# Miniprotein binders against q9h3h3, part 206

Target 1, 235 residues: q9h3h3
Amino acid sequence: EDGFTAEHLAAEAMAADMDPWLVFDARTTPATELDAWLAKYPPSQVTRYGDPGSPNSEPVGWIAVYGQGYSPNSGDVQGLQAAWEALQTSGRPITPGTLRQLAITHHVLSGKWLMHLAPGFKLDHAWAGIARAVVEGQLQVAKVSPRAKEGGRQVICVYTDDFTDRLGVLEADSAIRAAGIKCLLTYKPDVYTYLGIYRANRWHLCPTLYESRFQLGGSARGSRVLDRANNVELT
Key: E = the ipSAE of ESMFold2; O = the ipSAE of OpenDDE; V2 = 0.75 times the mean of E and O plus 0.25 times the DockQ between their complexes.

## First folded at step 14 (miniprotein)

Design GG13 (at its last look DockQ between E and O 0.90; V2 from the best seeds 0.83)
Fold by ESMFold2, look of step 14:
Structure GG13 (fold): chain B 235 residues (1-235), chain A 103 residues (1-103)
Amino acid sequence: as target 1 above (235 residues)
Amino acid sequence: DPEELKDLLRKLLELIVRAAERALRAIKEGNPDEAKWLIIKARIIAYILIELLDDEEIKRRAERARELLKEALRAIEEGDPKKAEEILREVIEEVRRLIEEEK
C-alpha cells in the first residue's frame, strides 16, 4: 500500500548520490581491466553500507562506468531551477512543452534509460553487458545501485546526452538490446529529476518520455519504443 | 498511510540537513563547486518536500529554507564563502527545528 514509492526512491537516490561511488573510468583505466573489476564488484554483492562478507567494507552509493568520451555536463541546473520557480509565479500554464523549452534554454538535456532487476545473476549479467558497451563506446555512461540490506529491485541507469535527439536515444536503446537486455526500459529526462517532478505530481506531467519493450517477433534488435508524450510508436 | 508520509517527510528533512552540512564542509575545504552542487541537491529535495506538505505554516518555513539555499548559491557565485556559510548554518538550524517538531 505504499503510495509514495517514487518519492522514497528519489530520496534513496539522493542519499546514494552523496555517498562514495565505485567507478570504472575508461578515460584513465585500461579496458583490459574491466572484466576483473566486474568480477570483483557485481552489483548483487556490493552492499549499500558495507555489510560483512561483501566485497566493499565502506558504504557505496553507486557503481558506475564512464566511457572514454564521458564529459560531465549537467547544464545550467541552477538557472533551470530559478526559471522553474519564476514560471510557477508567472501564472503561465505548466505543460510538457514548457518543461522541454526550459530544458533546452538551460542546456539540461541529459536523460537516462532505466531498468529494474532483482538481485542475482540476471542483474549482474545485465550490468556486465552494459558496462562492456560503455567501455567499447556504444554507450556513454551508466550506473547501477548496490544491494540494499532490505533487498528489493536494483536499478541500472544508462545515460544519453540529449533527450531531444530522438535518434540518439533510440541508438542507446539498440545498444542496450544488443547487450542482451530484454526487460522493460523507461526513459526519463534529467530535467524532471532536477525539478523534483515524479509520477504523482500536481501538474499531471509524465516524467517517462519513452518506454521500450522487447518484441519477440520484431526486427533483429526487437524493440518496440513508445513515445509517451505523444502516444505514438517510434518503431 | 499517515505514518508512511511522516517517515518520508522526516527523511527528506534529514537529507536537506545532510546536504547543507556537506556543503558547509566543501566551502571550508575550498571546494565551492562541490558546495554549489550539494546546495542544488538540497533544493531538489526541498521541491519534493514542499509538494508533500499540507500544513501551511510548515510549508512556508520549508519555502523559506529553499529561498535561503538560493541565497547561499548566489553568495558562492559572488565569491563570498563566509556569507554562504552563514546562510547554510541558518538553513540547518531552521530545518533541524522542523525535524524536532515532526517528532
Scores: ipSAE 0.811, ipTM 0.916, lowest interface PAE 0.7, mean pLDDT 90
Fold by OpenDDE base, look of step 14:
Structure GG13 (fold): chain B 235 residues (1-235), chain A 103 residues (1-103)
Amino acid sequence: as target 1 above (235 residues)
Amino acid sequence: DPEELKDLLRKLLELIVRAAERALRAIKEGNPDEAKWLIIKARIIAYILIELLDDEEIKRRAERARELLKEALRAIEEGDPKKAEEILREVIEEVRRLIEEEK
């Protein structure tokens, strides 16, 4: 990836967060309506800015599905940012452990599996599988980026409640694999996003904690999950 | 690529302005929670921007914008929406000036 790709993607994500979302909320909408909703808003056809002929006439930031157990709680992000700034001024060493502790202290524990896919049938099929898994309660919440004008890769984000819960992170990986997803997955805690920490940072922090690779004939999970910090396979 | 970096910096600055303007509207509409979230996003963008900046003058101005955004959050929490609006207007003006200077 080019030198500033991560920062560009971050900027696009921040812009998208400020625009309206297309949401299927399983808490208020019957599961039987999911198929019709997926057919109406395939992510490969939904456009970021509401291009003529697209299913959306207005800008769409994200397409999202909320499960029955979904609770929007980002924790104390303001307190986290204040503590982060204080830490920077203190001159104390900053490590992944430092960020973990800050996250725990301020209850900013959410994280996400990320997958990047080209627009098309495979993306729409992958998204449909993920959306079903969310509605069925195997996953809690997921979102996908709409199609960009240039036709670049779209990202699916599958969230977990606690990046420090390895079992929960692994269970989400298993559910994603069970939905038929075979591409590379990376797991990133939201704490890094809230602090503006991406691949190129002065502290040399890696925002990717886990990597999942699909394996044919492998373990019951069908993937190998690598702990990037320790360079240890968890499965 | 210096040109690529310049484009990214401009994009980030424009996003700060956009977030601040939307926060200002949210305050006026009586939605302080939305305003807070937008200000937090603007601060995240400022974090990214500051990390990419090598020019000390531009970096100082970005840091000032980040601090002003923090003050706007405090003003909202203290129940002074008018003060928050004033601070946000200052951020918008300062960042717009920076965008024009870097063209």
Scores: ipSAE 0.807, ipTM 0.913, lowest interface PAE 0.6, mean pLDDT 92
ESMFold2 (binder alone), look of step 14: mean pLDDT 85; pTM 0.843

Design GG14 (at its last look DockQ between E and O 0.92; V2 from the best seeds 0.85)
Fold by ESMFold2, look of step 14:
Structure GG14 (fold): chain B 235 residues (1-235), chain A 103 residues (1-103)
Amino acid sequence: as target 1 above (235 residues)
Amino acid sequence: DPEEVKDLLRKLLELIVRMAERALRAIKEGNPDEAKWLIIKARIIAYILIELLDDEEIKRRAERAKELLKEALRAIEAGDPKKAEEILREVIEEVRRLIEELK
């Protein structure tokens, strides 16, 4: 995961954004249909490019579940980008605090918990748990990558609507753990994504805001959550 | 690994072309909001690309493409889809030349 791995993953994710998505939308589809949909489209079997024998005949970029409360709002991303460019030419310091302030000013507040899993039963089981939590209202929206031709790790993204709301982010971590997820989780605010800031950046910014590990310490959530920006435990 | 970085650069440039081409189609189909979002995403890719480039002349050309994408956004917001189309065609042409040069 060191070097330019994050940039390669970003390129793959942005390419996937360009292809059709398989969506279960709880706003328009009864919850009783979820199990059949999950069985039809397990992420370990849905192929990125529509391979023979897969459940999809066409390319799929993402598999997603939208909760009842899902209301897409990216904020003022155009204004964010403009302010970012002005900041870079101003000579002012670029720090995690300035990124946070830009995000607040432009209302680009969403972020996501990320988990990376190998293709197979564990991935499908994890996704099913997350999807159910979304439909049941414990989480708002999630997506998972399909199986790529070379069979690398796949990613589940669980979104929250405000990375500055620490309690809300921690509640999402708890809901993920309640769904039976025990792997490492990392949290990235979307402001970093919209500005193209990944691990190999000239400002030495860390795009991962929080890290969650299961079965550590005496956490009330069954996890230990570390604030990566301040190196402070939150649990 | 210079060859791995070169492959990443090609992927990023190809994504910009693909997004600009879809933005052009979205404008023609009367979907300016979709076009704006595609241009915003292309500019994200340009941010990533520019940080990876070492050659100053190639970097300057990538910066120009990023600025043209911003001008296309402005044209869409000004209600001038014909101007936005013209700019997007220029972006596609310039980025395709960059792709060929890096081959």
Scores: ipSAE 0.802, ipTM 0.913, lowest interface PAE 0.7, mean pLDDT 89
Fold by OpenDDE base, look of step 14:
Structure GG14 (fold): chain B 235 residues (1-235), chain A 103 residues (1-103)
Amino acid sequence: as target 1 above (235 residues)
Amino acid sequence: DPEEVKDLLRKLLELIVRMAERALRAIKEGNPDEAKWLIIKARIIAYILIELLDDEEIKRRAERAKELLKEALRAIEAGDPKKAEEILREVIEEVRRLIEELK
């Protein structure tokens, strides 16, 4: 990956957070309306800045689907940042374990499976599968980036409530695979995002905790999940 | 590529400005929670920025902006929206100067 790609993507994601979202909320909208909503706002056609001829006339930051059990809770991010800065000042060694403890202490436990796909039918189909899984309660919440002018890859983010719950993380992987997605998945805790930790960081921390690769004819999950911190296969 | 790095730095700085400006609006509109979130996000961008900066002077100024953003959060929590606004204006001015120096 080109040297600053992760930082660029982060900047773009943060910029997108400031623009309006297209949201299907299963808590307030009947599941029967999902297909019409997906047809109206296919991610490959929704444009980041509302280009002429796109389904959206105004800028869209994200397209999102909220499940019935979705409750937004980011924890104490402010306290987390304060503790992080204090830790840096202390000169104590910073390890993945340190970040895990900080996350637990401040209840910043959310994480996400990430997949990058080129714009087109495959992306729209993948998103439709994910959206259905969210509405059906197999997943809690997901979002996809709209199409950029440069035609770059779009990202689908599938969230889990607790990155320390290995079973929950694996269940989300299974649900994604069951939706027909075969591409590479990476899992990133939000704590790394909130602390500005990406691939190129002075502490040599890897923000990706898990990697999932699709496997033909494999276990019921259809994937191999690697714990990157320990270099151990979990499936 | 030095130009690519410069472009990224500029993008990050511009985001800080936009987030701070929106936080100011949120405070004025009586939405301190939105303001806090925007400031937290601006701090994240500052973290990324500081990791990318090699120039010690620019890095120090970015760190100052990060600290000011923290003070703005404290001001909001203390129920002093006017102080928060003042600090955010200072952040915007400082970061805009950085943008001009990196052009």
Scores: ipSAE 0.862, ipTM 0.936, lowest interface PAE 0.5, mean pLDDT 93
ESMFold2 (binder alone), look of step 14: mean pLDDT 86; pTM 0.856

Design GG15 (at its last look DockQ between E and O 0.75; V2 from the best seeds 0.82)
Fold by OpenDDE base, look of step 14:
Structure GG15 (fold): chain B 235 residues (1-235), chain A 103 residues (1-103)
Amino acid sequence: as target 1 above (235 residues)
Amino acid sequence: DPEEAKDLLRKLLELIVRLAERALRAIKEGNTDEAKWLIIKARIIAYILIELLDDEEIKRRVERAKELLKEALRAIEAGDPKKAEEILREVIEEVRRLIEELK
């Protein structure tokens, strides 16, 4: 994705955060209701602004599923931003390691696997698989963008609690693959988002830490995961 | 594409205004946690803009907005919601002015 496209998508995502979400919360809603909810709100049909004939009459920012163990915790993002600005002022070198330490210090450890899919049956099927995995406890939380007026790809975000826990990140990849998803996945820590760091930044930081590619006939995971920072395959 | 870049710039500036306006409402409603989060988001947008902008004047103005938003957070933490509201109004005015100048 072109750097400019990444910032545009970020702006759209942040704008979407301000609108109401359609949420299935497994903590309060029986798992038996998931299929009916998925049928009522297929992501390919839910529209960003509540177009006539869509399942939603009002704007929807995201469609989300919360697992039983989901607890929203973003950490000390304010402290993180303050430390980031202080670091810039200091003139000290800024590296991926620096960002990792800032994230740890301020407990901003969440990250997400991202996949982009065209609207349609394949997207809805992928989302249904992810939603089921969340409700079954294989994943903690996921969200999908609604259909935009202009069309284009929709994004599914699958979160993990700690981007520094490599095993946890890999387990989430495995769960996504087990749900039948075969597209390219990229993993981005939220710390980069909270600091406004995208592909085009003055520090040449790459916000994508991991890339997962589906592999036919491969290991039990069915994917190859690349550590982009070190250019090493983890699987 | 210069036009696409201009559109993105405007979109991001408008988003700062929207976030700041919603933060003002949140403060008035006594929801300081929501206000803080909205201000943090506005600061993220400012960070993005600062990395994208080549025009030093526009960049300076966005940096000023970023600093004001930081001061608003401090005001909330200090238990001075009225000061936070005042600062947010200033941010809204300054960013709106910038949007109008870029039309």
Scores: ipSAE 0.828, ipTM 0.925, lowest interface PAE 0.5, mean pLDDT 92
Fold by ESMFold2, look of step 14:
Structure GG15 (fold): chain B 235 residues (1-235), chain A 103 residues (1-103)
Amino acid sequence: as target 1 above (235 residues)
Amino acid sequence: DPEEAKDLLRKLLELIVRLAERALRAIKEGNTDEAKWLIIKARIIAYILIELLDDEEIKRRVERAKELLKEALRAIEAGDPKKAEEILREVIEEVRRLIEELK
C-alpha cells in the first residue's frame, strides 16, 4: 500500500457526503421510533450503493442520528481557508498552535471522536448504543458509514461542538464509554478536515488531537486519554 | 504502490468534477448557499491533492483550479452567478483533462 490510508478514507468520506443520508432526527421524530429504525437499518447491512438484498434500494452515503439539541454550526470555513492561505505566504511557521488560533478566530470549533469497526454484530451494537446516547441527549450528533462491497472496516463519527473545550470533549468520550464502547477512539478537530490536512502534509502536523483507550485499571471504568499535541495524559 | 496512489489521485480529481457539477446545478436552481458549500468542499480536495502530488506541472494545474474555485466563490458573493458558472465550467474542463492525462 502507498501509506496514504488517511487520504483514502478522506476521499471515501467526501464521496459519501454527496450521496443521500439515512437520518433519524430526534428534533422531529419521537424517541420511541428509534429501536424500529435501528432494526431496519443496521450499518452492517445498509449498503453503500444499494446492493440487491439490502434494506436500501438507493446509494447511502451516511447513516446519522441528530439529537434534540443539535444545532449545526460549521463556522466561517470560507474565511478560515482564506486566512490559511494568507498564513502560508506570510513566512510564519505553521504549528498546531497557529491552527488552533485560526480555528478560534473563524469559529470553526467542531470536532469528532472516530472509531473503526469491522462489519457485523459488534458494529451494529456499538452504533445502536451511540444512537441511543444521541437521542437521550448525552451526545449531540453521530454518523456511521454503510457497508462497502469490499467488506472493510466502517467508521462511527461522534461530533462535539468545541475541540478547545477539553471538558466537553472528555464528557463525550465518557458518554461513548458508557454506551459500552471499548475500542480505540481518536479525536480530530474539523479545522484539519476543512483545510485538507491529513497524514501526508508538509508541516508534519498530527491531525489527531486526542486518543482514548479503554482502561480497566484500579476500581474505575473509564478511559486513558492522551493529548497528542502536547504529549500529555489527561486522565 | 504507484497504482494505488494514482487511483487515489484520480478519485480525488473526479470528486472535484462532481462537486463543481453539483455547484453548477445549485446555482441554476437558485441555491447559492449550497453552491458555495460545494465549492468550499472542492477546495478541500484540492488541498489534499496538492500534498499528494509529486509532478510539479500537475500540481501547478491543481493549484490553478483551486484559485479558480476561489474566484467562483467571489463571483457568487458579488451577485454574479453567471460568472461563477463560467468559472466552474472552466474548472470542470481543466480537471477532466488532468484525469485523462493520468490514465
Scores: ipSAE 0.852, ipTM 0.935, lowest interface PAE 0.5, mean pLDDT 90
ESMFold2 (binder alone), look of step 14: mean pLDDT 87; pTM 0.878

Design GJ1 (at its last look DockQ between E and O 0.93; V2 from the best seeds 0.83)
Fold by ESMFold2, look of step 14:
Structure GJ1 (fold): chain B 235 residues (1-235), chain A 97 residues (1-97)
Amino acid sequence: as target 1 above (235 residues)
Amino acid sequence: DPEEVEELIEKLIELIRRALERARRLAEEGRVDEAKWLLIKARIIAYIYAEQTGDTSLVREVLREAVEILREIAEKTGDPKAEEALKLAEEALKSVE
């Protein structure tokens, strides 16, 4: 992908955030209802704007599952944004350390593993595995995009509480792999999203902190996780 | 591709208008946290616009609108969350105007 493509996807994600979501909330819905809900709303069939023949008649921005222990805490995002604006007008250097410190200072610590899959059985199966992991407590919260009219890849986002907690991020990667997912995963801290920073940015910041690749060979399900900032393997 | 860039720019402008309109409705209802989140989203979209176009004027316009909306919430509710959000928006506006 290139810088224009990322900004277009970002705009679509912003639009999706503001449309209705289809949510399975384990905090208020019995876990025994999950499989029926997944069968009713497979992400390859739920359409962005409610096309004829879809299970949904109204627009859907995201399909989401909230785990039993999910307790949203976005931190001080407004303060983060204000500090960011002040920093940009100050002329001071903006580096990856700057972004990390802003996130820590304002307690904006969440982040997400991302995977991109074409519509179809593979996507629906991957989503079902992730949703079950969330309801069973191995993961906290996940969402998946609905089917777009142009038929491109869809995205599954699996959130973690604290991108600075490397072990917690790696445990989430492990839980995703245990759900049978073998595709490339990338990890982006939410601080970059809240500041509108994508790959093609004027500061040359890399919003992807980690990359996870499924290991070939053997019978153990594992990941090769690369720290993109330091170009070192963590696993 | 100039046509794709123009379509993106028009979409960003419309998304900001939609976010601000909803934030104003929520402010009229006194729903502080929801209005605050839409104002945060409008600022994100304005950042994307500024990076795409080189023009930061939309960030300033979003902040002006945020101050108006947050003042309304703070006056109607007296909620310290709204008062703090208003203070932050006013400070941010001064830094970019």
Scores: ipSAE 0.823, ipTM 0.918, lowest interface PAE 0.6, mean pLDDT 89
Fold by OpenDDE base, look of step 14:
Structure GJ1 (fold): chain B 235 residues (1-235), chain A 97 residues (1-97)
Amino acid sequence: as target 1 above (235 residues)
Amino acid sequence: DPEEVEELIEKLIELIRRALERARRLAEEGRVDEAKWLLIKARIIAYIYAEQTGDTSLVREVLREAVEILREIAEKTGDPKAEEALKLAEEALKSVE
């Protein structure tokens, strides 16, 4: 994706965040109800703006599943933003290390594996696999974008608590692969999102820290995970 | 494409407006956490705007509005979290002026 496309998708994601979500919360809803919920709200059929004939009559920003261990903790995002603004004003160099330190200082450590899939059976099947993994406690939280009018790709986001915990990031990759997902995965810390840093930013920062490629018959994990910052394979 | 960029810019401005308006309504209701999150998002959108245009003026505008909204919440609720959020917003605004 070029810089413009990334910014456009970011704007759409911000708009979606402001609309109601369809949520399955495993903390309050029995796991036995998940299948019925998935059948009622398949992401390929749920429309962003509640189009006629869709499962939703009102706009939906995201479809999400919360696991039993899910705790919404985004850290001090406002403090992070203030520090970022001050840093920009200072004229000090901005590096990936700078952002990592800001994230640690303000406890903004969440990140997500991202996958992009075309609308249809494969997307719905992938989402069902992820949702089950969340409800079963293999993953903590995930969300998927509803179908857009343009029929573009939908995104599934699978979150981890700490982008600095390589083991946790790799465990989530393994759980996603175990759910039957074979597409390319990219991992992005939320700190980059909160600071408006996307591809082709003025600081030349890469917001993608990891890439996962599925490999048949390869490593025990079934994927190759690349640390993009260091250009090192982790698996 | 210049036309596509202009469309994006217009969208960003509209999203900021909508976020701030919703945050004001939430402030009137004393819904601190929800208002704060919308203000956070408004900042993100303003950062995207700054990357597209090279203009950081919108960040300053969002911060000014955030100070007003958070002040209203702090006065209405007396919530220490709102007061802290207000302080941070004021400091941020001062740093970018």
Scores: ipSAE 0.759, ipTM 0.906, lowest interface PAE 0.6, mean pLDDT 91
ESMFold2 (binder alone), look of step 14: mean pLDDT 78; pTM 0.705

Design GJ10 (at its last look DockQ between E and O 0.86; V2 from the best seeds 0.00; counts 0 for: repeat 5 E from 3)
Fold by ESMFold2, look of step 14:
Structure GJ10 (fold): chain B 235 residues (1-235), chain A 97 residues (1-97)
Amino acid sequence: as target 1 above (235 residues)
Amino acid sequence: DPEEEEELIEKLIELIRRALERARRLAEEGRVDEAKWLLIKARIIAYIYAEMTGDPELVREVMREAVEILREIAEKTGDPKAEEALKLAEEALKSVE
């Protein structure tokens, strides 16, 4: 059992959710302004709390880009949480299948591909590629964490609207790879986030549904994708 | 690391307090959807706490506060969305008490 690293990161993410975000919204902002925005707010230089010398003077929780077709769709999260309480008191076993059904019933279907990169040119370049893919319509919405005082890796999240739609999730993986991303990607359905379920949970649930590894000449722009729930390769 | 664990626990409690206080201010303004989302966030943080500590009581406390805040919104606005959210919150609390 590994300390509280996942819980610390989750707490930081919750705090970030409640602070202001820096957003490029393609639904209301011309695509020609994207390059200037990216140059002004590189994620390696935007600081979490507005440190001296950074481009931001106020706290920033997340840096985000919304695509032209982005339509927010969180589903019935309150109902999901209520049903989760009832399930826990029912005495029924809690399994990956139970969680999947709960998510489907309440239409909490979104999920995200995650990548972790150290601050610097590589992170800023990766984010720029993802942001362009979003504005061009190959991806719908993405966000990246700002620079922490202690440094360390930052996270880019690329969202999809339905984790049960395997084809759609794989298409997002392909679009990420087409943007030149070669690092490990992991996919996590949002249902686990909304129920506070992270690695090392008491039910031994695995919040990572898919892993994607870059492979030269592979079927999905060089990706090999493993389904962690069923231990099968999808590509 | 006991010092790291204690610091994280304090952080989680502070985040819940922030979320609930902000939800209460939004309730006073009749802003139902925004208040509901903050209550959802407070619940998530309480779930993290419960898994870390093995103690479910903070989840129950957050659920009780959510009922009180949603009742205030429903009373002041008469908004059907607030009334439905209140009903769901009351049913959830009954499941654990």
Scores: ipSAE 0.824, ipTM 0.926, lowest interface PAE 0.7, mean pLDDT 89
Fold by OpenDDE base, look of step 14:
Structure GJ10 (fold): chain B 235 residues (1-235), chain A 97 residues (1-97)
Amino acid sequence: as target 1 above (235 residues)
Amino acid sequence: DPEEEEELIEKLIELIRRALERARRLAEEGRVDEAKWLLIKARIIAYIYAEMTGDPELVREVMREAVEILREIAEKTGDPKAEEALKLAEEALKSVE
């Protein structure tokens, strides 16, 4: 994706965050109701703006599933932004290490595995697998974008609590793969999102820390996870 | 495409306006956490704008509006969280001005 496409997708994501969400919360709703909820709100049919004939009559920003262990804690994002603004004004060099330290200092440690899928059965099936994994406690929280008017790819986001915990990031990858998902995955810390840092930023920061590729043919049934910052395979 | 870029810039400005207007309504209702989150979103959008245009002025404008909104909340509610958020916003604004 070119820089412009990334910024456009970011703007759409920000717009979506301001609209109502369709949420299945496993903390308050029995797991036995998940299948009915998935059938009622398949992501390929839920429309961003509530088009006629869609399951939703009103705009929907995201479809989300919260696991039993989910606790919404984004850390001190306001303090993070303030520190970022001060850092830019100082003219000090900005590196991936700088962002990592800012994230740690302000406890903004969440990140997400991202997958992009075309609307249809494969998307709905992938989402159902992820939603089950969340409700079963293998994952903590996930969301999927609704169908856009232009029929573009939809994104599934699977969150982890700490992008600095490599084991936790790898465990989430394993759970996603166990759910039957074989597409390319990229991992992005939320700190990059909160600071408006995308692929074509002036600091040449890569917002994607990890890449996961599923391998069909090797003796090791699994994904290969690449640390992009260090160009090292973790798995 | 320059036309597509202009359209995106206009969209970003509209999203900021919408976020700030919603934050003001939430402030009137005393919904501190929700208002704060929308102000955070407005800053993110302003950062995207600044990277696209090279102009940081919109970020400063959003920061000024955030101070006003958070001040209103703090005065209305007396919530320590609002006061803390206001202090942070004022300090941030001073650092860029």
Scores: ipSAE 0.836, ipTM 0.932, lowest interface PAE 0.5, mean pLDDT 92
ESMFold2 (binder alone), look of step 14: mean pLDDT 81; pTM 0.758

